# Designs tried in a protein design chat: VHH binders against Probable nicotinate-nucleotide pyrophosphorylase [carboxylating] (nadC). Part 29

Target 1, 283 residues: Probable nicotinate-nucleotide pyrophosphorylase [carboxylating] (nadC), of Methanocaldococcus jannaschii (q57916)
Amino acid sequence: MLKDYALKILKKSLEYDVGFGDITTNSIIPEGVKAKGVIKAKEKCIVCGIDFIVAFFEEYGIKCKKLFNDGEEAYGNILEFEGDARTILMLERTALNLLMHLSGIATMTNRIVKKAKSVNKNVRVACTRKTLPLLSPLQKYAVYIGGGDTHRFRLDDCVLIKDNHIAIVGVKEAIRRAKENVSFTKKIEVEVSNLKELREALEERADIIMLDNFKPEEIEEALKIIDEFERKTNFKPIIEVSGGIKEDNILEYAKYNVDVISMGALTHSVKSVDMSLDIVRYQ
Short names: E, the ipSAE of ESMFold2; O, the ipSAE of OpenDDE; V2, 0.75 times the mean of E and O plus 0.25 times the DockQ between their complexes.

## First folded at step 21 (VHH; framework vhh_7b18_3)

Design y1 (from x5 with T99W; at its last look DockQ between E and O 0.02; V2 from the best seeds 0.00; counts 0 for: pae E 6.8 > 2, off the site)
Fold by ESMFold2, look of step 21:
Structure y1 (fold): chain B 283 residues (1-283), chain A 119 residues (1-119)
Amino acid sequence: as target 1 above (283 residues)
Amino acid sequence: QVQLVETGGGLVQPGGSLRLSCAASGFTFSKYSMGWARQVPGKGLEWVSYISSGDYTEYQDSVKGRFTISRDNAKSTVYLQMNSLKPEDTAVYYCAKYWYRPGWDMDVWGQGTQVTVSS
């Protein structure tokens, strides 16, 4: 379950952060002090990861009340909590770091998805595997919560023939070998860098063709080739565009009749949502 | 199975008030964002107000300060208090349930209730 995965990450992160002890809290805050408080979003956002933080707090005996579910637009108080003051202070930074980051991904994804769909209602905006080590399942979850497509999670999830594979065996042979050697349950995607490779990928009936680093005018020509191929053969792949696409240029690509736009920026260029944890002594 | 039933519309003079109610059934109401939209004569459907499961609210600029959205999760009901009504508020008002996100799409609509603001 993704919540269990998130909890393992949070607990390991806490172990690192605490080290020999939370010396500030332990030197200042008496044992047995009870506190209550809130986590507050300081800017409008799409909340993501709130159940992970609830599970984390509850693991350490902190009672929680969610004020929002993942995927909701939120501002102000998003979680209320109550429990041992030393414990809350120990958990604070680890909890906020993950929540702020995942909410940042969801918020950016939501904004970009809305922008792309304003021009092309059917396009999917997808992330990539350009993620932080070990955080990929959580980061891709945040993309999903924001309205994006996760793309493949791992190397074993989908065949993706890249430029280095092509350099070794060529487009046609790479697709043939993938079809022979990989389970029928896995789609075969190929990155093509030019129209020659595109024609080869079409001839070999790749399931998904990614137009990698194509300029907008090159995409227009690629689509004509794909349309002509479909007219002759009744075969049309899923069409993905990728490479150098960012929030400020995505409309140049979304205006074309493509199925998927993928962007590493959704996970590798993330701004965390600004949040705070505010606490008041309860007893 | 999902049902949204709006009530509380009617005829009111400019400057008056109305309170719309929307009774919801067939889903776990407390887990979903809700909203209101309206069909203004001669225009398309326009968004009016949003409320999250945690009572965060947003309003279309033209109604901000005059309309208040609220919800009662125990009664599975969302409300729209409309004050200082103007003739341009005349419309069929629809209650809406948001789909589990992505994209903040409104998923299911009620049949609507007519609000007419006229002297």
Scores: ipSAE 0.075, ipTM 0.584, lowest interface PAE 6.8, mean pLDDT 91
Fold by OpenDDE, look of step 21:
Structure y1 (fold): chain B 283 residues (1-283), chain A 119 residues (1-119)
Amino acid sequence: as target 1 above (283 residues)
Amino acid sequence: QVQLVETGGGLVQPGGSLRLSCAASGFTFSKYSMGWARQVPGKGLEWVSYISSGDYTEYQDSVKGRFTISRDNAKSTVYLQMNSLKPEDTAVYYCAKYWYRPGWDMDVWGQGTQVTVSS
């Protein structure tokens, strides 16, 4: 299913990129010329999207030999291919762009997850919905491949009460209405910005409470409040912390007894893995 | 109810060794950072060692190289192996549950176990 979606994205991207034709390749390379080559990771990375690329290549008659699977660490050759030279060169940049981007997400996520779990084995590192248009499913997949949590994919997956909702109806009313109007199968998460809202969310027994842009000392106090509430009521929500969290400060948050650390940077501030497509044989 | 029970204390000669154990109950042990603190009568409580839920460890400078903290999540137990003990290590040792890294408030601690190092 996701593969099919990826293929659609790649094909549509190719359509745009090609336009009326690859005038460079078509003017230089004769028709019917066959070539063999490899896609190479030029730096150590977690591979992600390789099956998408294989499907893409095969869609255009290019034979592929996959050397790595998604989730595996790789350096060097990751995919071998053979087929029509013009076709390969036409597909090259489109294929590399996606593969490099997804692998970048997976690599960064994996690094951050390992770092966070080194001090807190139980914490989940999650992305957000700060994704690129049409690429959200693929980017979230990459986060998952990297060992992260996808969070909700769409607006229909989970209730997430945010500041703008709260501004309109308040924390308690928002939670109450959500519980009343949304299926029991959906979790209710609320983003709180202060301790007052935290207490309100606890009283209404939100399933997940996100501490948004809390300072470290505020997180500490929040956790105490949550603990007291649990002791009193035997209820404890999932605790998520978010807001300005990046690789360089992840440990400042992971040191707390929180369940989830969410990071928009996993999808909106990613460095692509450097890769190349190299023709190695002319036929 | 959260409960921490320390054992393993006693009298030992300088240079000797002791192993303290802390049995924890009443909470999901594996999710929390644990540690040890000690107190000399008439003095304040001082941090000794810390182990996170991810097995990250820290030690007070005075015990580095001599003490080793570890945990067994299956047994909900935290340990403190104390080697090369010195008279200045004499104190009541407390097992503690922490919110995060040491240097801040302990959440819960046990009754303590007496460690005496004397010739």
Scores: ipSAE 0.083, ipTM 0.582, lowest interface PAE 2.8, mean pLDDT 93
ESMFold2 (binder alone), look of step 21: mean pLDDT 82; pTM 0.836

Design y2 (from x5 with E58Y; at its last read DockQ between E and O 0.07; V2 from the best seeds 0.00; counts 0 for: pae O 10.6 > 2, placed apart)
Fold by ESMFold2, last read:
Structure y2 (fold): chain B 283 residues (1-283), chain A 119 residues (1-119)
Amino acid sequence: as target 1 above (283 residues)
Amino acid sequence: QVQLVETGGGLVQPGGSLRLSCAASGFTFSKYSMGWARQVPGKGLEWVSYISSGDYTYYQDSVKGRFTISRDNAKSTVYLQMNSLKPEDTAVYYCAKYTYRPGWDMDVWGQGTQVTVSS
C-alpha cells in the first residue's frame, strides 16, 4: 500500500527533524492551543501526495479536509486542517517537503507530456530509476499522476541490458543469455549506443531497443534501419530514446516516430512547487 | 463510456437567471474536477468556471459574482447558477470533465445547451 509506505517515510523524516524536541515551538507555544489553517499552493500545479499528508496529519490527531485529489490542477488552498497547534507546527516542514516535491514531479511531467504530445500524439514520456534512495515508489507515482510512464520500478521488473553488461559479454550474447535465463513474462530491453549495436539487437529480437544518447540525425538513420528490418522480417521492437533529453530539447526527439522518450530529469532535476502552511489560533 | 448531459438552457431577459444542470455517468464522478465552457457565436470555446473534487471553485473574471458552480456527488451532477445575465452571456454552454491523469485538460464535453439573453 503506497500510502502506508509514504507514512513510514514521513514518520522517519519527522523523527530526524525533531530530534530531542521542537525547541522553538515548545518554548513559545502553550500546551493546549488549538489552531486551524490551510496548505496553499503558491503557484499553479498538479497536486500529488495529498492523501499521504492527510494520513500523516491524522496519525497525529490533526483533522483534515481535502479540497483536491491527486492529479487535479490547483492554485490556492488545497488542504484544510485543524488541531493542536504544537503538533501542527512540528509536522509542518516534513509534510510540505514531500507534498511540494511530489507535486513538482507531477507538474513537470504533465508539462513535458503535453509538449511531446503536441508533435507526437502517441509518444509516451517515461521516468527512469534515477530517483532518490527509498523515494522511488513515491516519485514514480508522481510521474504517473502527471501523465507519464513509470518505466520499471525495480531491477526485477524487466531486463535492461546496459553499456556495462555489453562491455562484459556483448550485445548479442547478452540478449541470448537473458532469453535463456529469464521468465517469459519479462520483457528484454537493450540500450544501444551506435548503429552496429542496433543491428545486433534487432537480429536477436530484443523486445525494446533504447537508442542511448543518439543525436536527432542519428535517430533518423536508426529508424530507417528498423523500418527496413521490419519490412524484411515483420519484426519491430518498441523504440525508446533516452540520454540528455530535457524539457527544452524534447521536441527534437518527439517529432520522430518513436514509442517512448525517457528522461531522468523527471525525477532527478525537479523544482518543488512553492507551498505554504498558514494557521490561526482557533481556541 | 463517459457521458455528460446538460439541461436548463433557454431564452431569458437581461438581468434574469438560469440554472444549468449536467448529469454525469460512466466514471467515478467524485474523483474528478468539473467545469463549464461556452462558445459565443463566431468565437472559439472559452472557459467559464471550474470546481474541484473538493468543491473549491474558480471563475473567469467576466462572470465572477454572477455565476455559481456547484456539484452534488450523490447525484453525479454539476450545476451552473447564472444570475444577472447579460446579452454577452449568450452562448452554447458545455459541461466538461477534466482528465484525472494529467488532471488539467478538459477531455470530455457534453452536447451543449443554448443560453440566449435577449429582450
Scores: ipSAE 0.012, ipTM 0.550, lowest interface PAE 8.9, mean pLDDT 91
Fold by OpenDDE, fold request of step 26:
Structure y2 (fold): chain B 283 residues (1-283), chain A 119 residues (1-119)
Amino acid sequence: as target 1 above (283 residues)
Amino acid sequence: QVQLVETGGGLVQPGGSLRLSCAASGFTFSKYSMGWARQVPGKGLEWVSYISSGDYTYYQDSVKGRFTISRDNAKSTVYLQMNSLKPEDTAVYYCAKYTYRPGWDMDVWGQGTQVTVSS
């Protein structure tokens, strides 16, 4: 299903990018000329999106040979292809853009996950919904491939009570209403901004409590409160920390016994992997 | 359960050849990279060769040009063709499955197969 979605995105992107035609390629390359080539990663990376690209190429009659699958670490050639030269050149940038981006997400995620787990083997690193329009499913897939957690994909996946909700009805009322009106199959997460809200969320037994923009020292205090509550009630929610967390400070949060660290940067601030499409033979 | 079973080891003379096989089960073989490592008693594991899911290969410098790693996805088997064997190649050879999530490391190992190169 995701492959089909990706293909739709790629095709639509291509339609836009081509416009009335690739005037460069069509003016220079004779019709009917065949070419062979490779897509190459110019840096070490976690490959992500290769099946999307293969599907894309094949849709336009280009034969492909994968050298790696998604999730594999690679450097150098990652995909071989052959087919109509004009077609290949037309598809090139569209294909590379997605592959580079998704591989970038996977690579960054993998690096951060490893770093976090080196201190806390049980912590999950999750992305957020800070994604590009229409690309959210693919970007979250890339996070997954990198070893991260996708968090919720959409607004219908789980309840996430945020500050704006709280500002209107309060923490307790928000949780109560959610429990009353949402299916039992959905988890209820509350984003808390201070210890008072934390206590309220605990009292109402939210499934997940996100400590939003807590300083490390505040996290420590929060965890003490949570532990005390657990001892008293035998209830412990999933604890997520979020807010301004980056690769350079992830360990400041991972050192605490939290369940999830979420980072928007996994999707909104990603460096694409440098890749190239190289024609190695033409006939 | 992931299982790797190495076979093909034995005693050979210097300059001889062996072909190791590793039968894999318990996972979708074609989706994973595979590799070989070797260990001499008293020494640590030494990486020997890697093969990606798409047959892209890497080799340790000491075996490059002599060893060839390959795989048959239909048989869920990875091979190591060892030519021009040297006494220093004597070791227990292990087949390994690689992981990709959350990392790219050797994951599961087989029982190993003894390779002895001696005159």
Scores: ipSAE 0.487, ipTM 0.800, lowest interface PAE 1.0, mean pLDDT 94
ESMFold2, look of step 21: ipSAE 0.011; ipTM 0.535
ESMFold2 (binder alone), look of step 21: mean pLDDT 87; pTM 0.875
OpenDDE, look of step 21: ipSAE 0.021; ipTM 0.420
ESMFold2, fold request of step 26: ipSAE 0.011, 0.000, 0.000; ipTM 0.518, 0.093, 0.316
ESMFold2 (binder alone), fold request of step 26: mean pLDDT 87, 87, 87; pTM 0.874, 0.873, 0.872
OpenDDE, fold request of step 26: ipSAE 0.005, 0.000; ipTM 0.276, 0.289
ESMFold2, last read: ipSAE 0.000, 0.000; ipTM 0.302, 0.370
ESMFold2 (binder alone), last read: mean pLDDT 87, 87, 87; pTM 0.872, 0.873, 0.874
OpenDDE, last read: ipSAE 0.000, 0.006, 0.000; ipTM 0.198, 0.318, 0.210

Design y3 (from x5 with Y100W; at its last look DockQ between E and O 0.66; V2 from the best seeds 0.00; counts 0 for: pae E 12.9 > 2)
Fold by OpenDDE, look of step 21:
Formats: sequence, C-alpha cells, structure tokens
Structure y3 (fold): chain B 283 residues (1-283), chain A 119 residues (1-119)
Amino acid sequence: as target 1 above (283 residues)
Amino acid sequence: QVQLVETGGGLVQPGGSLRLSCAASGFTFSKYSMGWARQVPGKGLEWVSYISSGDYTEYQDSVKGRFTISRDNAKSTVYLQMNSLKPEDTAVYYCAKYTWRPGWDMDVWGQGTQVTVSS
C-alpha cells in the first residue's frame, strides 16, 4: 500500500521534472545504450525508502539489487542497478530526492531516539503532522523506520484537542464532547498550556495529555500533580511533552518521566542524506 | 526469541585457518545485517566484520585481506572464514545481529566461540 503510494508520488514527480523530455540525456546518450550503476550514501545514514526506489526503477525496466533494507545503517553503496542509460539518468534526480529525504528523516530520528532513550529507556519520540503536502505518509514511515513514533496520521485517527478548541469551549467541555461524540475506539488527547488546564484535563480523564511549551521546571511540577492525581484516583494518562524540542535540547525533557516527546523538527527541519547515483559501466 | 549460536572455534597455529559459523533463529534472518565481534578477556568487545542484508561487507582494518564474512539466508547462518591467523586474533568471537531500532547497534546473543592462535 505504501509502496504503491510512493510510486504514484515518484511518477508524478517525474512527470513534472521531465516535461517534454530530458533534452540533455537524449541529445548526448544514444538510444538503446545500457548502463550499470550504484546509488551511494556519501555519509553514514539509516536507509529509508529503498524499496520505493526499487519499485520506481523496476517500473521503468531498470533491474535493481538492494544492498541494504530500510532501517539498516549504511555507508557507501546501497543499491545496484542496470538498464537503459537514458531511463536511468531521467529517473536519477527524482529517485535521489525522495531517498535522500526519507533517509534523512530516519537518520535524524534514530539519533534523537537513541539519545533520548539513553536517559529514559521507555520514552517514545514522536513526530507531528508538520509534514510536506502529499508526503506525510512517507515521512511518517521514515520516522517509524528511524525508531520513532508516527503519532496520529490524520485528523480521523485520534482526537487531539488543541488550544484553539480550548479557546472556544474550554478544556473540560472539549473532553466531554469528544467522549460523547467520538467512538470509544479513539483516544482523546488534549494539549494543555498551563497547570490549570492540566488539572482540568486530569479531572476529565483525558487519555493523553500533552504538556505544550512547558519549561522543564514546569514539567516537573506537572508530573507531581499527575502523580498525586494517580495516587488519589488510580488514573494516569499518557504524558506527552512538546514545543520547541530539538536534538540539542531533547535530554532536558527526556530526563523527566514522560511517556512521549513529540518533535515537529523530525519532519519539517530535516537534512537530507547526501547520496549520489553513479554510472560505473557503459554497455 | 532471538538466538545466535557460534561454532567453529578452536586452537590453531599462527598462519592457520578457522571457519566460524553462526546459526541464527527467532527473527527474519534475511532482513538483517549480521556481524562478528571479538573480545579479549579484560578488554571491550571490538567489531570484526559486517555483512548487510544485501551481502555488502566491511572489515576491521586489522583483519582485512585475511577474514571473509558471508551468509546463507536459506540456512539462516553467517560465516567467518579466518585465514592467516595471528596470535593477536586470539579472542572469544561472537556473532551479532545488527539493529536499526533504538538501543544497541549490535545484539550479541550467542555464547561465543573461543579462538586461540598459538604456536
């Protein structure tokens, strides 16, 4: 399913990129010429999207040999291919762009997850919905491959009460309405901005409470409140922290006994892995 | 559960050869990179060789040209052919599964096999 989606994205991207034709390749490379080559990771990375690229290449008659699977750490050659030279060169940039991007997400996610878990082995690092149009499923897949949590994929996946909802109806009413109108199969998460809202969310027994833009010291206080509530009621929600969290400050949050750290940066501020496609033999 | 069982170790003279085997179970072998590490008593575990799911191989500099890692996915087994063995190769050799999830980069599940190179 995801592979098919990726293939559609790649094909549409290719259609745009090619336009009326690759005038460079077509003017230089004779028709029918065959070539062999490799896709190479020029830096250490977590590979992600390799099966999408294979499917893409194969769709256009290019034979592929994977040297790595998604999720594996790699440096150097990651994919071998052979086929029509013109076709390969036409596909090159489109293929690399996606592979580099997804591998970048996976790599970054993996580093951050390992870092966080070094202090808190039970914490999950999640991405957000801050994704690129049409790429959300693939980017979230990359986060997963990197060892992160995808969070909710879509608006129909999980209830997430945000500040704008709260501004309209309040925390308690929002939760109550959600519980009344949404299937029991859906979790209810609420973003709280202060301790008052936290207490309200606890009283209404939200499934997940996100401490949004809490300072570290405020998180500590929040956790105390949550613990007290648990002791009194035997109820404890999943605790998520979010807001301005990046690789350089992840430990400031991971040191607390929180369940989830969410980071938009995993998808909206990603550095692509440097990769190249190299022709190695002319046939 | 993941299991790795190393075999093939023993005593050999300098310049000799050994072939280590690691039988893997409890996971989809073909989807994971495998490797070998070794440990001298009192020292840390050091990486020896790596083979990807697609048969890409890497070696520690000290063993390049002498050791060859390979795998048989049908048998869920990884091998280490060790030629031109040196006394400094003496160690307990462990088979490892590489992980791409948070945690350890390599999972060592086997008991290890002793390799002793001595005249």
Scores: ipSAE 0.018, ipTM 0.387, lowest interface PAE 6.4, mean pLDDT 92
Fold by ESMFold2, look of step 21:
Structure y3 (fold): chain B 283 residues (1-283), chain A 119 residues (1-119)
Amino acid sequence: as target 1 above (283 residues)
Amino acid sequence: QVQLVETGGGLVQPGGSLRLSCAASGFTFSKYSMGWARQVPGKGLEWVSYISSGDYTEYQDSVKGRFTISRDNAKSTVYLQMNSLKPEDTAVYYCAKYTWRPGWDMDVWGQGTQVTVSS
């Protein structure tokens, strides 16, 4: 399924890119020329999307041999291929663009997960829905491959009460209505922006409470409130922190006893892994 | 239950060779990266070599050109061919399985096999 989804994206992207024809290749490269080559990572990375590229190449008659599977750490040659030269050149940029991007997400995620777990072995690092249109399933897959938590994929995966919902009905009423109207199988999460909202979310027994844009000292106070509430009531929600968290400050948050750190940067501020496709005449 | 069993260690003179083997069971061997690490006397654990599921290899700088990691997926076995051994290579050598969740790290280790290089 995800491979089929990726293929649809790749084929549509190719259709757009080619238009009426690959005029450079068609004007220079004779028909029937066979070629072989490699895709190589020009920097150390966690490979992600290689099976999508293999499926894409094979759809157009290009034979492939993977040197790595998704999730492996790699540098240098990662895929060998052979087939029709005109076809390979036509597919090149479309294939590399997706592979470089997904590998970039997986690589950044892996690095950040390792950093966070170095001080808090139980913490999960999660992405958000701050993704590119139509690419969300693939980008979240790359986060998963990098060792991160995908968080919800879609609006229908769980309840997440955000600042705009709170602005309309308030924290307590939002949680009450969600509990009344949504299946018992769905967890209820609420973003809180201050200690007052935190206390309200605790009182209403939200399953997950996200501390949104709390500074580290505010997180410390929030955790004291949650611990006191747990002692009195025997109730403790899952604690997520988010907002303004990035690779260079994540340790300031991970040192606290929180369950999840989420960050949009894993999907919206990612650098693609630098890769190339190197080809030689086969015959 | 994942199980890794190392064999092939022993006492060897400087300049000699040894071949370590690691028999693996309890997981789909061909899907995972494997590696070797060593515990040098009086020091901590030190990474030695890595092999991907597709036979891509990497080595610590101090063993490049002398050690060769390989795998036989049909036998679920990883090998470490150690040539031109030096006294500094004396260590307990551990075979390890990598995991891809959560994050890439070695998560299962064998019992280790002693390699002693001494004249």
Scores: ipSAE 0.000, ipTM 0.313, lowest interface PAE 12.9, mean pLDDT 90
ESMFold2 (binder alone), look of step 21: mean pLDDT 86; pTM 0.864

Design y4 (from x5 with Y100R; at its last look DockQ between E and O 0.01; V2 from the best seeds 0.00; counts 0 for: pae O 15.2 > 2, off the site)
Fold by OpenDDE, look of step 21:
Formats: sequence, structure tokens, C-alpha cells
Structure y4 (fold): chain B 283 residues (1-283), chain A 119 residues (1-119)
Amino acid sequence: as target 1 above (283 residues)
Amino acid sequence: QVQLVETGGGLVQPGGSLRLSCAASGFTFSKYSMGWARQVPGKGLEWVSYISSGDYTEYQDSVKGRFTISRDNAKSTVYLQMNSLKPEDTAVYYCAKYTRRPGWDMDVWGQGTQVTVSS
């Protein structure tokens, strides 16, 4: 399913990029010329999207030999290919763009996950829905490959009550309405902005409570309140912290006994892995 | 047959007070959010206040601190206490029922009650 989606994206991207034709390649490389080459990771990375690229290449008659799988750490050659030279050169940039981007997400996620878990072995690092248009499923897949949590993929996955909802109906009413109107199969998460809202969310027994933009000292206080509530009611929600969290400050949050740390930066501020496609022989 | 009937409107001097009532029937009142809106002749309908089924309240900025919405589920009635009334509060006031569908829009209105604030 995801591979098919990726192929659609790649094909549409190619269609746009090619336009009326690759005038450079077509003016220089004769028809029928065959070539062999490799895609190479120029830096250490977690590979992500390699199967998409293989499928993409094969769709256009290019034979591939995969050297690494998604989720594996790699450096150097990651894919070998052979086929029509013009076709390869036409596909090159489109293929590399996606592969580099997804591998970048996976690499960054993996680094941050390992860092966070070194302090808190139980914490999950999750991305958000701050993704690029049409790329959300693939970017979230990359987070998953990197060892992170995808959070909800879409608006239909999970209830997430946000500040704008709260501004209209309040925390308690929002939760009550959600419980009343949404299937029992869906979890209810609420973003709280202060301790008052936290208490309200606890009273209504939200499944997940996100402490949004809490300072460290506020997180500590929040956890005390949560623990007290648990002692009284035997109920404890999943606790997520979010807001301005990045690689450089992840440990400031991971040190607390929270369940999830979510980071928009995993998808909206990622550095692509440097990769190249190199032709090694032509016929 | 859902029905809303407003009462309590009238003529009052600036600085005065009025209490509007809206009697609801034809639905399980306690399960629904209620609200008030007002309309000046020749102008659009203006939202005034909201009260949820869980007694959460909201107000238009222009009436905050002066108006108070409340409800009595036993009587299936929603109220609007209006204090410190101003001439600009003059309008026909309508009681409304909110839906329980996604969106929570007003779907039923009363006939309205005239409120006139004038010296």
C-alpha cells in the first residue's frame, strides 16, 4: 500500500520534472545506450525508501540489486542498477530526492531516539503532523523506520483536542463530547496548556494528555498532580510532552518520567542525507 | 417538535438589567448546548453567548462581565442575565439550540424577544 503510494508520488514528480523532455540527456546520450551504476550514501545514515526507489526504477525497466534494507545503517553503495542510460539519468534526481529526504528523517529520528532512551528507556519519541503536502505517509514511515513513533497519521486515527477546540467548548466538555460521539476504538488525546487544564483533563480521564509548551519545572509539577490523581483513582493517562523540543534539548525532557516526547522537527526540520548516483560503466 | 420560546425582553434604561428566559421543549434538553444571539434590524445575526451541556460558558467580548448565561435542566430553560445594559445592546434576542453532530451548529431558534435600552 505504501509502496504503491510512493510510486504514485514518484511518477507524478517525474512527470513534472521531465516536462517535455530531458533535453540535456537526450541531446548528449544516444538512444539505446546501456549503463550500470550505483546509488551511494556519502555519509553514514539509516536507509529509508530504498524499496520505493527499486520499485520506481523497475517500473521503468531498470534492473536493481539492493544492498541495504530500510532501517539498516549504511555508508557507501546502497543500490546497484543497470539499464537504459537515458532512463536512468531521467529518473536520477527524482529518485535521489525522495531517498535522501526519507533517509534523513530516519537518520535524525534514530539518533534522537537513541539519545532519549539512554536516559529514559521507556520513552517514545514521536513525530507530528507537521509534514509536507502529500508526503506525510512517507515521512511518518521514515520516522517509524528510524525507531520513532508515527503519532496519528490522519485526523481519523485518534481524537486530538487542541487549544482551538478548548477555546470553544472547554477541556471537560470537549472530552465528554468526544467520548460520546467517537467510537470506543479511538483514543482521546488532549493538549493542555496549564495545570488547570491538566486537572480538568484528568478528571475527565482523557486517554492521553499532552503537556504543550510546559517548562521543565511545570512538567515536574504536572507529574506530581498526575501521580496524585493515580493514587486517588487508579487512573493514569499516557503523558506526552511537546513544544519546541529539538535534538539539542531532548534530554531536558527525557529525564522526566513521561511516556512520549513529540517533535515536529523530525519532519519539518530535517537534513537530507547526502547521496549520489554514479554511472560506472556504459555500453 | 423542537420548540424554543423566549421571554423577559422589554424596555430598560441604560445601566439597567433584564433577565431573558428560553423555555425549551421537544428534545432532551440536558444533552444539548444552548445559546443566545441578537439581531438589530438591518444587520446580521450576532452571537452573544453559549452554554454547553456541561455548563461551559462563552461570551461575546462586548458582553463579557455584563451578561451571564445559565441553564436549569430540570426546567429545560436557559437564561441570559443582562446587567449594565447599554443602548448598543438593543436588539431582538434569540435563543438557539445547538446540534450534537460534528460542527455543533445552531439548528433551532426561538421567535425572539425585543430588548430596548433607551433613556
Scores: ipSAE 0.000, ipTM 0.191, lowest interface PAE 15.2, mean pLDDT 93
Fold by ESMFold2, look of step 21:
Structure y4 (fold): chain B 283 residues (1-283), chain A 119 residues (1-119)
Amino acid sequence: as target 1 above (283 residues)
Amino acid sequence: QVQLVETGGGLVQPGGSLRLSCAASGFTFSKYSMGWARQVPGKGLEWVSYISSGDYTEYQDSVKGRFTISRDNAKSTVYLQMNSLKPEDTAVYYCAKYTRRPGWDMDVWGQGTQVTVSS
């Protein structure tokens, strides 16, 4: 359950943050004071992580009412809550940090997906494994909520032959060994960096070929080679493009008939959504 | 199967009011954002209003202050109160359900209800 995973991360983060105690709150706020309040999105966004924050608050006795579900466009109040004032203040930064970050990923992903689909209705926009340690399941979830594709989660999800593997054994041998040694249930993807490697990957029938750091005009040439190969053999791989792709240049790639555009930027170069937690005393 | 049924359209004079209703079925209504769009004769489809599952609302600039979207989760119904109607509001009005992922796409539409503003 991803919610349980998120809760473990939140609790460990809180434990680190609190240390020996929340000295500001404990020195100022009397015990037993009850408060109510809201978390507010201070800019329009796609909300992501609300259920994680609810689970986190409820673990510490704070009652919650969601005003949005993950994936909805939101602005203003997104969560109402009520409970012990000291507890709410202790949880505040830890809760906001994750919610702001995941919502940032979902918002950027959605914006980029809309842009790409405006010129290529069927293209998928995917993230990569360029994620923060231990946070990748949550970050990939946020990409999913934003309308993107998660790509493989872990090294064991799919074979992905990269430049360093190719440097050791070459494209053709890498694909042959993967086919020989990996379960029939796993797809084999290879990153190719030039047309020679592309032809080798086609000859060895890789399931997915990633055109890595190809310029747009090189993609056009690559697609001609793939189309010709398909005409001769009736084989066509899934075509992914990647490398240096950002929001401001994605249309130059999406205009081509490719299946997937992947971007590390969806998870490693994201601005958090600006949010606040506002409370008032409640009896 | 998801179904949206609009009612409440009709002929009204400029300056008048209408209240559109949209009865929803076939999905868990309270979990989804809803909205209205309209098709003006000779123009394309244009977005009119949005309401989240948590009652956050947005409006197209040309209707802000005149139209009010609301929802009743217990009755699985979305409403559009249209006041101070103008001839330019003449259109077929469609109720729409948004996806949960992403929440900005409308994936199911009603059959539409005609609103005509004319003297």
Scores: ipSAE 0.124, ipTM 0.604, lowest interface PAE 6.6, mean pLDDT 92
ESMFold2 (binder alone), look of step 21: mean pLDDT 88; pTM 0.884

